# Designs tried in a protein design chat: miniprotein binders against a2bj90. Part 83

Target 1, 235 residues: a2bj90
Amino acid sequence: MSRSARRKTSALNTVLRVVEVFASIQGEGPFTGTYSVFVRLAGCNLRCPFCDTRYAWSLEAGKPLGVEELVEEIARYEPSLVVITGGEPLLQRHPLNSLVEGLESLGLRVQLETNGILPAPARDEQLWRVYHVVSPKDVPVRVPGAKLHPSWVDYARATGRAWFKFLVANEQHVREVAEYVAKLGIPRSRVYIMPLTPEKLDMKELLELHSRIASLAVKWRLNFSPRLHLLVQLP

## First folded at step 9 (miniprotein)

Design GX28
Fold by ESMFold2-Fast, scan of step 9:
Structure GX28 (fold): chain B 235 residues (1-235), chain A 83 residues (1-83)
Amino acid sequence: as target 1 above (235 residues)
Amino acid sequence: NPDDEDDAQWLLKLARIYQRAAEAAARKGDYEKAIYYLELAVELLEDALELLSNPEIRKQIEQELQTTKERIEAYKKKLEEQK
């Protein structure tokens, strides 16, 4: 193999298609309130009707960035947390493992947001070592094609590094979530319910919806995730 | 039961929020999103009816439920025409 051909194939293994990189506050899940850099990867294996980031559905929506370049860009923000989201980040699994390796070498905390359709990390992947917030789309929101891969439950039990975050609108949805996680053996301590917020809510409506879902979390003994960035008007 | 009345009022308010979101989506031609939110509104209206005993209020909500179901069918037809 020539040197130029070898360089080209190496680049293909360490290039990510990136939609956007920006600093904000993590508004959701177990790290709510953390100063974070968000890395939105392109491509998704679902077409959720309620999706707010449809611009990331296509792999072509992403600009190709080398792992080393992306690590340097992220590091300049000096974040407390790097949130890798998308689309579905695990669609770019190989270069994503390289990105995680680079970020960990700098001592940065990494959280992946995933729909959980693709398998959980294997023990020999760099992704095994980082945090995962899994957002199943089969229950209660019933997106076609969205089935949680069973390996995520095993990963959560083995590592303590996965949580399950569910979009809910009402108490019936919370009941469905409670039944779902009980059937799968997911501990309540790893379960978050989060309000399903449609566009164009005024601030009073947004706060009221948050309050009602939070009350259901208390009633059902589950954790509550706000959408804090919506409440404080950050990206 | 006062708690049932408060819960019913919240369910009705939330149903109307989702109906408003569906209308906004439909104006943009996003019938998939509109149908999804109207189906949630149907569930919320049905849940509210289970908590309500006043026959005049129940009749009004039953009418709103029927109108919402008809809107879903109309949007399904629009979605078929798009694809």
Scores: ipSAE 0.457, ipTM 0.801, lowest interface PAE 2.5, mean pLDDT 88

Design GX29
Fold by ESMFold2-Fast, scan of step 9:
Structure GX29 (fold): chain B 235 residues (1-235), chain A 83 residues (1-83)
Amino acid sequence: as target 1 above (235 residues)
Amino acid sequence: NPDDEDDAQWLLKLARIYQRAAEAAARKGDYEKAIYYLELAVELLEEALDLLSNPEIRKQIEQELQTTKERIEAYKKKLEEQK
């Protein structure tokens, strides 16, 4: 007996390369403070100098996990939010759509973290229906190869399900972000600026950096994202 | 302007934070990260200079800026040696 075409197709899309799964509090972006399960997928299409998760850069850093098995593992945490991050999760686009379908079937809220180099979801993808926090690396942090795909702006305007989160160190960076989003037609209501935190900050320095970037957000009429997990010493 | 003085002091402190991060990265042989953080320190020092009017303080910060740029060039040389 031969296997059915549908069963064979499903098998081809059932495996994700996963670095880690853990519960924490979402420390960043529009869902800051939410009890979340983080799913870190392996592989990245950038090599950001400031990257904190270099262990996830290679696809081989991930263990192969079946989509059904991963959905069951995530569900055991009973999270308010599932955060799919990486590397760059969209490198595993096809099995990622299957994961999202499984999570949505359980009524779970899903947020994707992406660098925005790969195209935004199409209407026929499961990814079209979930939340996306896009973190461009071309402006202001100028990572080589990190051009934002223009479809993310169209997706944000069509769905209201994308926000743009920018790493900033100083007021000149904030000015560059303001010019960038104005040029692309991204509403300020969808824009977050977040402190670019180097390693070895003491708590007082971390708080001062947060305070200064938050003040710039007020001055420039942008939203502010903390790195709350760093302030409360969670993963 | 008191606000400019406070902002300048913070920018100088932040530049020195990134310089410490660069030194830590360099000690691990991560010259790409070290260069990146020193380039941020240069931008912060330049922004602080725009807010500072005292000639003696400006001269000291200009010297720190030049030393930081020289460190970037030294680390670029180290990075090429790793290639």
Scores: ipSAE 0.515, ipTM 0.820, lowest interface PAE 2.0, mean pLDDT 89

Design GX3
Fold by ESMFold2-Fast, scan of step 9:
Structure GX3 (fold): chain B 235 residues (1-235), chain A 83 residues (1-83)
Amino acid sequence: as target 1 above (235 residues)
Amino acid sequence: NPDDEDDAQWLLKLARIYQRAAEAAARKGDYEKAIFYLELAVELLEEALELLSNPEIRKQIEQELQTTKERIEAYKKKLEEQK
């Protein structure tokens, strides 16, 4: 048996710890507005103070699911996009590559959301072939331990399949982002700024915050990511 | 400058939104989240002060800034008590 055939068969039998699987609209980043199924993986290597999904921090928060079983569950939603998020999904890198292989075999488009602390995919990984939205937490929100791995910049340049999405509150934050991406050599075309939305915003406050951050995106010549699901009251 | 007035007013409104979020987090015992949002409020209040020239308004915002910093220190003490 070839090495490639052995790798494919063993990969389909790996296990992921999954917190939840649900259908919604992708509200953020370059695929905003897309009918998506969200797969939230357990485990995270950060403890962001503003985190809304603290229930996913522990690896033990996830139910063990076989990759084949999870692929079948995802397929039943007939999604235009599969969004793999978490915690930090790259903590489960080996079975995640297997999941991606299974999903691609069905012709499904896959997007990973990652904090970018762990290295970007290598050319021989299935993850090399899918889209990545990297959310650095070292700037401007300054979460301890949240250093972006430099390989993500190389991956973005080589593939055109990574974008960098930053949480911002004000113009000083946008300035910090602009300086950060310039220093790292991240093209502005790959950069999104997104409103840092706390809980319990009324609709008027949510719209105003979106409007102000969008205006800053125009001023600083960066892309804008809404949090559309919050605006339309979806999960 | 009318643009500076609009920007300052928005920064103050956003600071108060984050202060409200911090209070909600503190009521649930989530002092890490509360401190995070209050630190954002401090940044926003400081930025607003750079755009404001009216002495009476500046004094009120300086008082709000001081009160916010005091709340941060109080929540840091509560956070240490939880560890």
Scores: ipSAE 0.574, ipTM 0.844, lowest interface PAE 1.7, mean pLDDT 89

Design GX30
Fold by ESMFold2-Fast, scan of step 9:
Structure GX30 (fold): chain B 235 residues (1-235), chain A 83 residues (1-83)
Amino acid sequence: as target 1 above (235 residues)
Amino acid sequence: NPDDEDEAQWLLKLARIYQRAAEAAARKGDYEKAIYYLELAVELLEEALELLSNPEIRKQIEQELQTTKERIEAYKKKLEEQK
């Protein structure tokens, strides 16, 4: 593959660095409970202290896979949803648009999980037409260097295809989220709060944390995202 | 206020969950993660103190808060030594 992004050849848009591809149930966000194939792309522009997928931080963690080969691998699972996650998938934006085009040509529903630092899709991108779960890392979890790109709010308003999912530990975090989304003009119907689950929770602790955050979602009139895969012990 | 007492007890339990997670991270040499979870525990302990009026319980939590802050400083020193 050439380093030149100006070369007008399909070869520049046909290779992704992929960490893993596996079938599971989407445990988070608006599509919770959906039979999904997860495609974890390599590379990330953040170093979140609580990150569970540090093995995906480096681009070198990913194997180079052609878009056509990856589309065929995904299709063999016959998924109801393709979840593209990572790292930060938008770091591989150009070949990602080609992947999305291939998946949509097969009628597959695609959801991208992104930290929202890089700009939202433009209308001429294939990514414009898919679903996005944006997980800001500036509020309330305060990751250094994490700032939501303002274009995500415009994208959500224009398309209805973006939701904002926030990690929270307590009511003060939920209050910070409520203030943040109000200031940015994000509708509550597009906002999910999700428990910040550290490692080494027993099942009773995990369930209690879910219960407490769910109760706060009701109190604050926000949507609740579980981490269902943790509760049912799936990948 | 009974609701404040219940909320305070949950915040204390959650702080201790994050402290346990921090210990697990520290055992693996992951001091950045350990510091992060201890800083969350500090916030939770401070929030619990705002809801608690019993002087004896407040003193105990203030001591736990001080111990947690000391562990953060120790882990920051360990993190610098890794560099």
Scores: ipSAE 0.612, ipTM 0.855, lowest interface PAE 1.7, mean pLDDT 89

Design GX31
Fold by ESMFold2-Fast, scan of step 9:
Structure GX31 (fold): chain B 235 residues (1-235), chain A 83 residues (1-83)
Amino acid sequence: as target 1 above (235 residues)
Amino acid sequence: NPDDEEDAQWLLKLARIYQRAAEAAARKGDYEKAIYYLELAVELLEEALELLSNPEIRKQIEQELQTTKERIEAYKKKLEEQK
């Protein structure tokens, strides 16, 4: 079978387990403020105690949706950015590559959010060509079973398409992040620190926590990620 | 040191925010989340103690630290009861 025929057959017969698709503003990371459509995939390989999206932990939380149908749904939003998140999206790696292929064929910019436990994309994957925000959970938040796959550092150096986003509560956490990224050889320009926001913060507390973490970012010469959607009360 | 005092005040406030979040999680039976936030509060209280020299304030924080550690142990027992 030709490559084109195989590609069409693969796309039509490839299924993703999808929890939700919705339009919002990207509130985090290097694309903060961008009009985005979010695709939350089901399944996760971690059980982070602070997780806000526990409803996505099980694969059964996701409804089966064909890649072609999902691409068409996403395209209707006319987004500036497609954010593929989860759970852990790389658990559905094969159909995810097909989704990325479909989205790129439409000229859409794609960002993947991943915990970085599974390997970074290989050069022959469609995922090689898109943006990745990697959120390590081994440092500083110390989630059991979380270990960053070393290939993500190599991928970031080779492509310039990966950033590393760390949840932090205080200066000791920022110090641990700084030591961690220095040891791994991750450039500070690729590193974001973001406030670890517990539930039930009032707006004043949320703003103050953002202000404190932003000040630490300046002090430690790291990038700062807000959680903008929380500040403006969007999903 | 005025910077140390301001930093300590923020650390204490943040510790109390995480303690409040832990209590909310515990009310929902989520003891794993509650323990996690209380362990963060312990780290924050310990950091605040390193910045403070006033004996009266230090005693108050040491008492809060001890109470927080006791709450962690109570929630660990609750978590074991769920297994």
Scores: ipSAE 0.552, ipTM 0.839, lowest interface PAE 1.9, mean pLDDT 89

Design GX32
Fold by ESMFold2-Fast, scan of step 9:
Structure GX32 (fold): chain B 235 residues (1-235), chain A 83 residues (1-83)
Amino acid sequence: as target 1 above (235 residues)
Amino acid sequence: NPLDEDDAQWLLKLARIYQRAAEAAARKGDYEKAIYYLELAVELLEEALELLSNPEIRKQIEQELQTTKERIEAYKKKLEEQK
């Protein structure tokens, strides 16, 4: 490859648009309670009405940061888990694979949070070997354009490294989720329901909503994801 | 049925929580978010009505449901004016 072409390819594969990097506790999904560093990537392919991170919607919201620099920054936190989220992190797929490679070379466990619209990782991607929490937005929250890519179901079956996390408000939503995952052949063991927490909940309301959704998870034989960081008042 | 009554009371409380969130969003000019939360409140109020048989309570919820639907239409008009 020519030097100019190599430089352009390297730059494309080694620069991410990053909104924020911070340490907290993973409050959601299968790794709830884990000391984590969160890496929020810029850009999103959805415009969810309920989105509380609208500041990350534009790719321009992220500052360019080299993969090597980002790996070093993450490593300084000495995390048990690196959570890569966004926007939609798969929009920056090529440099994201490079980031994952760097993090795994340090023995760090990586979890991606994705809306699942873009295809699941291929076997030759570094992303194939890390954990994925897929949050479909077509059911039950009905976001326009939010159709789950079918490859995520195949990826989950092949690897055991994907879970599906659904926002729910009431029992009708849980019923819709149960029907949706049955139709797609997603095992219940890979399914989490999580409270759809609106703005300005007080602690009593937040706890009541968690309790009600957790009870529905038991009734419907699904896993429950809290939003633990909200309950313990962490970012 | 005491369980239906408890469930209905929770659905009403949750509907009001979403209505409060919608009002907060509307004050910031975020009518898309406000409409979304009010539509969830409508679903919750309708679900509560299916669990309740008392005519007086049902009438009160039907009034709240109508008011919520009117607020959705008002916010849709505001959203169109922002274009």
Scores: ipSAE 0.509, ipTM 0.824, lowest interface PAE 2.1, mean pLDDT 88

Design GX33
Fold by ESMFold2-Fast, scan of step 9:
Structure GX33 (fold): chain B 235 residues (1-235), chain A 83 residues (1-83)
Amino acid sequence: as target 1 above (235 residues)
Amino acid sequence: NPDDELDAQWLLKLARIYQRAAEAAARKGDYEKAIYYLELAVELLEEALELLSNPEIRKQIEQELQTTKERIEAYKKKLEEQK
């Protein structure tokens, strides 16, 4: 019986549904400018109207890949940072913990991008040891069904390994973010505001939007995240 | 005052950027995205109106706001037709 149970657990912990793996520069958040490999996992628990990666919403959009195979593929890029994104990566939590274990065994730094609806890592998870950029979708962008799990604030205080990144269009959005993080007790040093970039921006418009949001970050004493990859035309 | 006028001009420019994005989404049949961007444009136009004191300019923006709200309702009907 124990052999059968271990086989089932092993199988669940060894396969991820992966949409794409590619090398680029991390364009967002606290590691902006870092040579990275992006691993986009399939499946999402939100349907954000502004989503540019709708092709990743379904688990069926992902190709099943073994954790060991994926670790080897990632390692070939020799990245300074592995960015695990999605969809929502925490939907595949069990095999994701196994992937993180494999990547850390190679000395690779890992960053997870998450919408923060599912709970933050527990101390006994491999995910406890890596970096997390949490992108709440309840404020200011008001996506239905989005609500930040309160454990993310506790995780950030306990570890110093989480940051909160908010999409903003104008000053009213920044005000809403400031009120939100104050109410939750999130330190400003852990908060990034990032321009909400609609499609079909030309380069001048993209730069102007970045400039305006960056100015608001200075005014409100928050950190600024660019979308650097868009400015330099990388994936 | 002059700072309010400059802020209002930025808000109007950004509203028009989101309106253009909404049109692009609508052309692809993505009415959920189109409605979302138009709702952002409404917020930006309303914020601009709070900063503007010139009656002629305010009237033009109020007309643009009304047209934008009408486009949201039209796209909501298109979205229901897709269901």
Scores: ipSAE 0.434, ipTM 0.800, lowest interface PAE 2.5, mean pLDDT 88

Design GX34
Fold by ESMFold2-Fast, scan of step 9:
Structure GX34 (fold): chain B 235 residues (1-235), chain A 83 residues (1-83)
Amino acid sequence: as target 1 above (235 residues)
Amino acid sequence: NPDDEDDAQWLLKLARIYQRAAEAAARKGDYEKAIYYLELAVELLREALELLSNPEIRKQIEQELQTTKERIEAYKKKLEEQK
């Protein structure tokens, strides 16, 4: 390989399109309550009607940042957890593996948020070694084109590093989730249900919705994810 | 029966929350989001009807269900006009 080709490959593998980097508390999923830095990557392969981060849908919404620069920026926050989200982060898989390598070299814990349409990590990817919260959009919220890739179930069984987080509004949705995960062989211990929060909720309505979905989680023997950042008014 | 009535009241409240969210989306011209939330409201209203036995309350909810469906059709026309 020539020096020129090697320089080009390095540049392509070390640049991510980043929408925003900010510190907050992880409000969702298995790491709820953790002091985290959020890295929102640009680009998405879905157009969910209920999406609150439409500003991240286009790859052009992201500013190109070098992996080394991004690692240094993240490290300055001294986070307990790095949350890589989007859009859909796996659209930028190659430079994302480089980012994960850099973050792991600093001893930082990394969690990916993904819609699960693209395949789960292979054993030779750096992404194999980090945590994944998979948020399927085929059930119960029925977004067109949102079929979960079957490799995520195999990855979860092989590594114990994936959980499945489902947006739900009512008990019928929880029933659909329970049937879905049973059919796919996903253990209940790896499943979270989370309230589907529409815009314009007041605090009393937000709390009531959380309470109701939490009660359903107990009834159906599933884990519950709040949206804690909404309850405490953080980004 | 008391638990069914409490559950029904919550489903009705949640349906109305989604209806408000749909109205907010529609005001911003986001008819895709508005239609999605109204379709959820329809599901919630139907679920509430399964738990309710009082004929007068059921008739009121059936009327609300029809009004919600009409609102969906109106927003679909608005969405088509944006094409």
Scores: ipSAE 0.530, ipTM 0.830, lowest interface PAE 2.0, mean pLDDT 88

Design GX35
Fold by ESMFold2-Fast, scan of step 9:
Structure GX35 (fold): chain B 235 residues (1-235), chain A 83 residues (1-83)
Amino acid sequence: as target 1 above (235 residues)
Amino acid sequence: NPDDEDDAQWLLKLARIYQRAAEAAARKGDYEKAIYYLELAVELLEEALRLLSNPEIRKQIEQELQTTKERIEAYKKKLEEQK
């Protein structure tokens, strides 16, 4: 049988723990506004106090799903972008590479959302060829155990396929981000600041917080990420 | 400095937003989240104090700061009780 058929058969023997699969609009980062399918993988190596998806923290929160079955489910949405998020998707690295291979075989664009604690993709991984939005949690939000793996900076410089997205509340946070990225050698063009939005904001407060953080992005010459899905009330 | 006054007013408003979020989290029994948001509110109130010179406003913020720190300690006690 062909190499392609053999590869597909191997992927069928790989299982991911999946919390949910749904269509929405990417509300954050460099692909804001894109019609996307979100694949939330179970398991996380952090316990961020502000986390909105605590239901995904445990690996057991995910249903076991074969890679081929998941690829077929995703394809039925006909998405412009597949967003693989979690939890921390890189905790399921081996089957995740198989999923990415299957999605790329269909010509689908893939974006990974990661906390950046685990190493960036190596050149021989399928993950090397897809987009990555890295959300460091050591600065400015200071989550215990969160330290950006240095390989992400090298990966971003080598490929141009990684961006760094930081949650910020005020100008002091933006200053800390600016110092952090300068120290690590992350180009300003690869940096997004995004409002740290607590639940229970009304729409006026949500818009005002977005406006203030966007103004700081202009002032500090950084990119701005909204949380568009919150503004338009989508998942 | 007019810029300092505008910045301070926003910091105070944002601190109160996080305090309200902390209260909502606490009502759900999520004391870890509540503590985090209150600690952020403390940072914002302290930053506002550095920008403001009006003695009466400073006294009000210092009182709010003390109340917020007391709430953090109360929630830490409740968090220990959940372990």
Scores: ipSAE 0.545, ipTM 0.828, lowest interface PAE 2.1, mean pLDDT 89

Design GX36
Fold by ESMFold2-Fast, scan of step 9:
Structure GX36 (fold): chain B 235 residues (1-235), chain A 83 residues (1-83)
Amino acid sequence: as target 1 above (235 residues)
Amino acid sequence: NPDDEDDAQWLLKLARIYQRAAEAAARKGDYEKAIYYLELAVELLEEALQMLSNPEIRKQIEQELQTTKERIEAYKKKLEEQK
């Protein structure tokens, strides 16, 4: 069976609920500074109090787009990186695997951003082959109902394609992260701490918060993720 | 210890930033976000208290901590009214 014929076996397997597609610079994580196209998928399995993308929580917030149409739209941006985010993208796991297959067929680098509640990719999924930035919401930010699926640690160990990015406000949060990753056996080289940026920060406050969290990353020997797009006023 | 004093001052500043963010969220009716940021402010104020020994400064922080806890209680009542 050809790939085209296989993709046509189910419309449900080839349609994604998409909130927005836009070009920007990846501001966070291991690929900070990369020219990227962002694909925000609809639907989320958490209701984080600090969430700044609440408009994506409902599946109904997303417009249905065919995988082939979406691949073509993404390709027109000529990005160095495709960032698939949401909501929680793994809620649309089946058509997401089809999207990843299409993007990889064009030689495009793909990064998924996930809360890590749903299981990590299995070896037979297209998602097994792409990069993952997992943002646990159980520690230190203590979101109700959030628990990292243990398969993410196994996936990271097996592939070297997952990193864990934690929102932190102060040194006590960093200590909690350090204890958490040690208990789970996550290497420090795969751990990022990122400032928890509240509303109503002026630019000086935003920079100072970044500086303080970066200093803690050095002290605790962890990687630092900025929120670069906020500092340079990009979406 | 000069480093402890600088760290304590930053914790107080950050607590006030989160309190301001909580007020902004509350003005939009987002009491879940407001409560979350105020609870972070409480943690930051408590951490600052552990670093500071001056009785007058500690008393001021304890007053601010109490006021912040009262705001959390008020917003929890508002959140319950929205349910």
Scores: ipSAE 0.573, ipTM 0.843, lowest interface PAE 1.9, mean pLDDT 89

Design GX37
Fold by ESMFold2-Fast, scan of step 9:
Structure GX37 (fold): chain B 235 residues (1-235), chain A 83 residues (1-83)
Amino acid sequence: as target 1 above (235 residues)
Amino acid sequence: NPDDEDDAQWLLKLARIYQRAAEASARKGDYEKAIYYLELAVELLEEALELLSNPEIRKQIEQELQTTKERIEAYKKKLEEQK
């Protein structure tokens, strides 16, 4: 094989399908309030009815970008945190590990957002060393085909680098989450509940929903995640 | 019971928020999302009914519940027509 053909093959193996790259504030989870660059990868293995990013469902919706080019683009923002989201980022696992390696070589902190259907990272993956916010879609939001892979619980215990974030609307949902995490052996310290915010909330409604869910977090002794970007009107 | 009244009022408000979101989704032709939010609204209205004893208020909510269920069936019909 010629050197040109070999370079083309290598590029294809280290290419990510990227929907968008933008700077914002992380509005959710354990790193709420952090200046971040968001990298939305294409492709998803779920079809959540409440999904706001349906344009990212297809793998072909993303522009092919080489890992090195993407690392350079991200670095130009000088972020405190790189948030890799999607679709489902783990669908592009091989080039994603290469991206993480490049970002860590620059000293950048990386967080992956995943639905947790695909297995947690193995010790020999670059992904083993970064933070993960796992958003199960089987409970309480009951998305068909969603089931948390059990390896995520073991990964969370072994590394201290995974948290579980659940969308909730009312106390019955919080009760279902509490039962679910107890059954799976997920420590409450690793659990976040977050308001299930539908479209077209006014600011008063958004604040009231946040307040009600935060109060339930206190009552049930769980962590609370806001959707801060919605409250401050950022992407 | 004042606590039941406050909880019921919140559940009704949240149900109406989801109904409004469903209507917005339907206007965009997204009947799957509209149906999902209306089904959440149905659950919230049924929970509110369990907390309320006033027959006049219960009758109004029962009517709203029936109207919401009819809207779900209409959107299911629209979703099938998109196939």
Scores: ipSAE 0.445, ipTM 0.783, lowest interface PAE 2.2, mean pLDDT 88

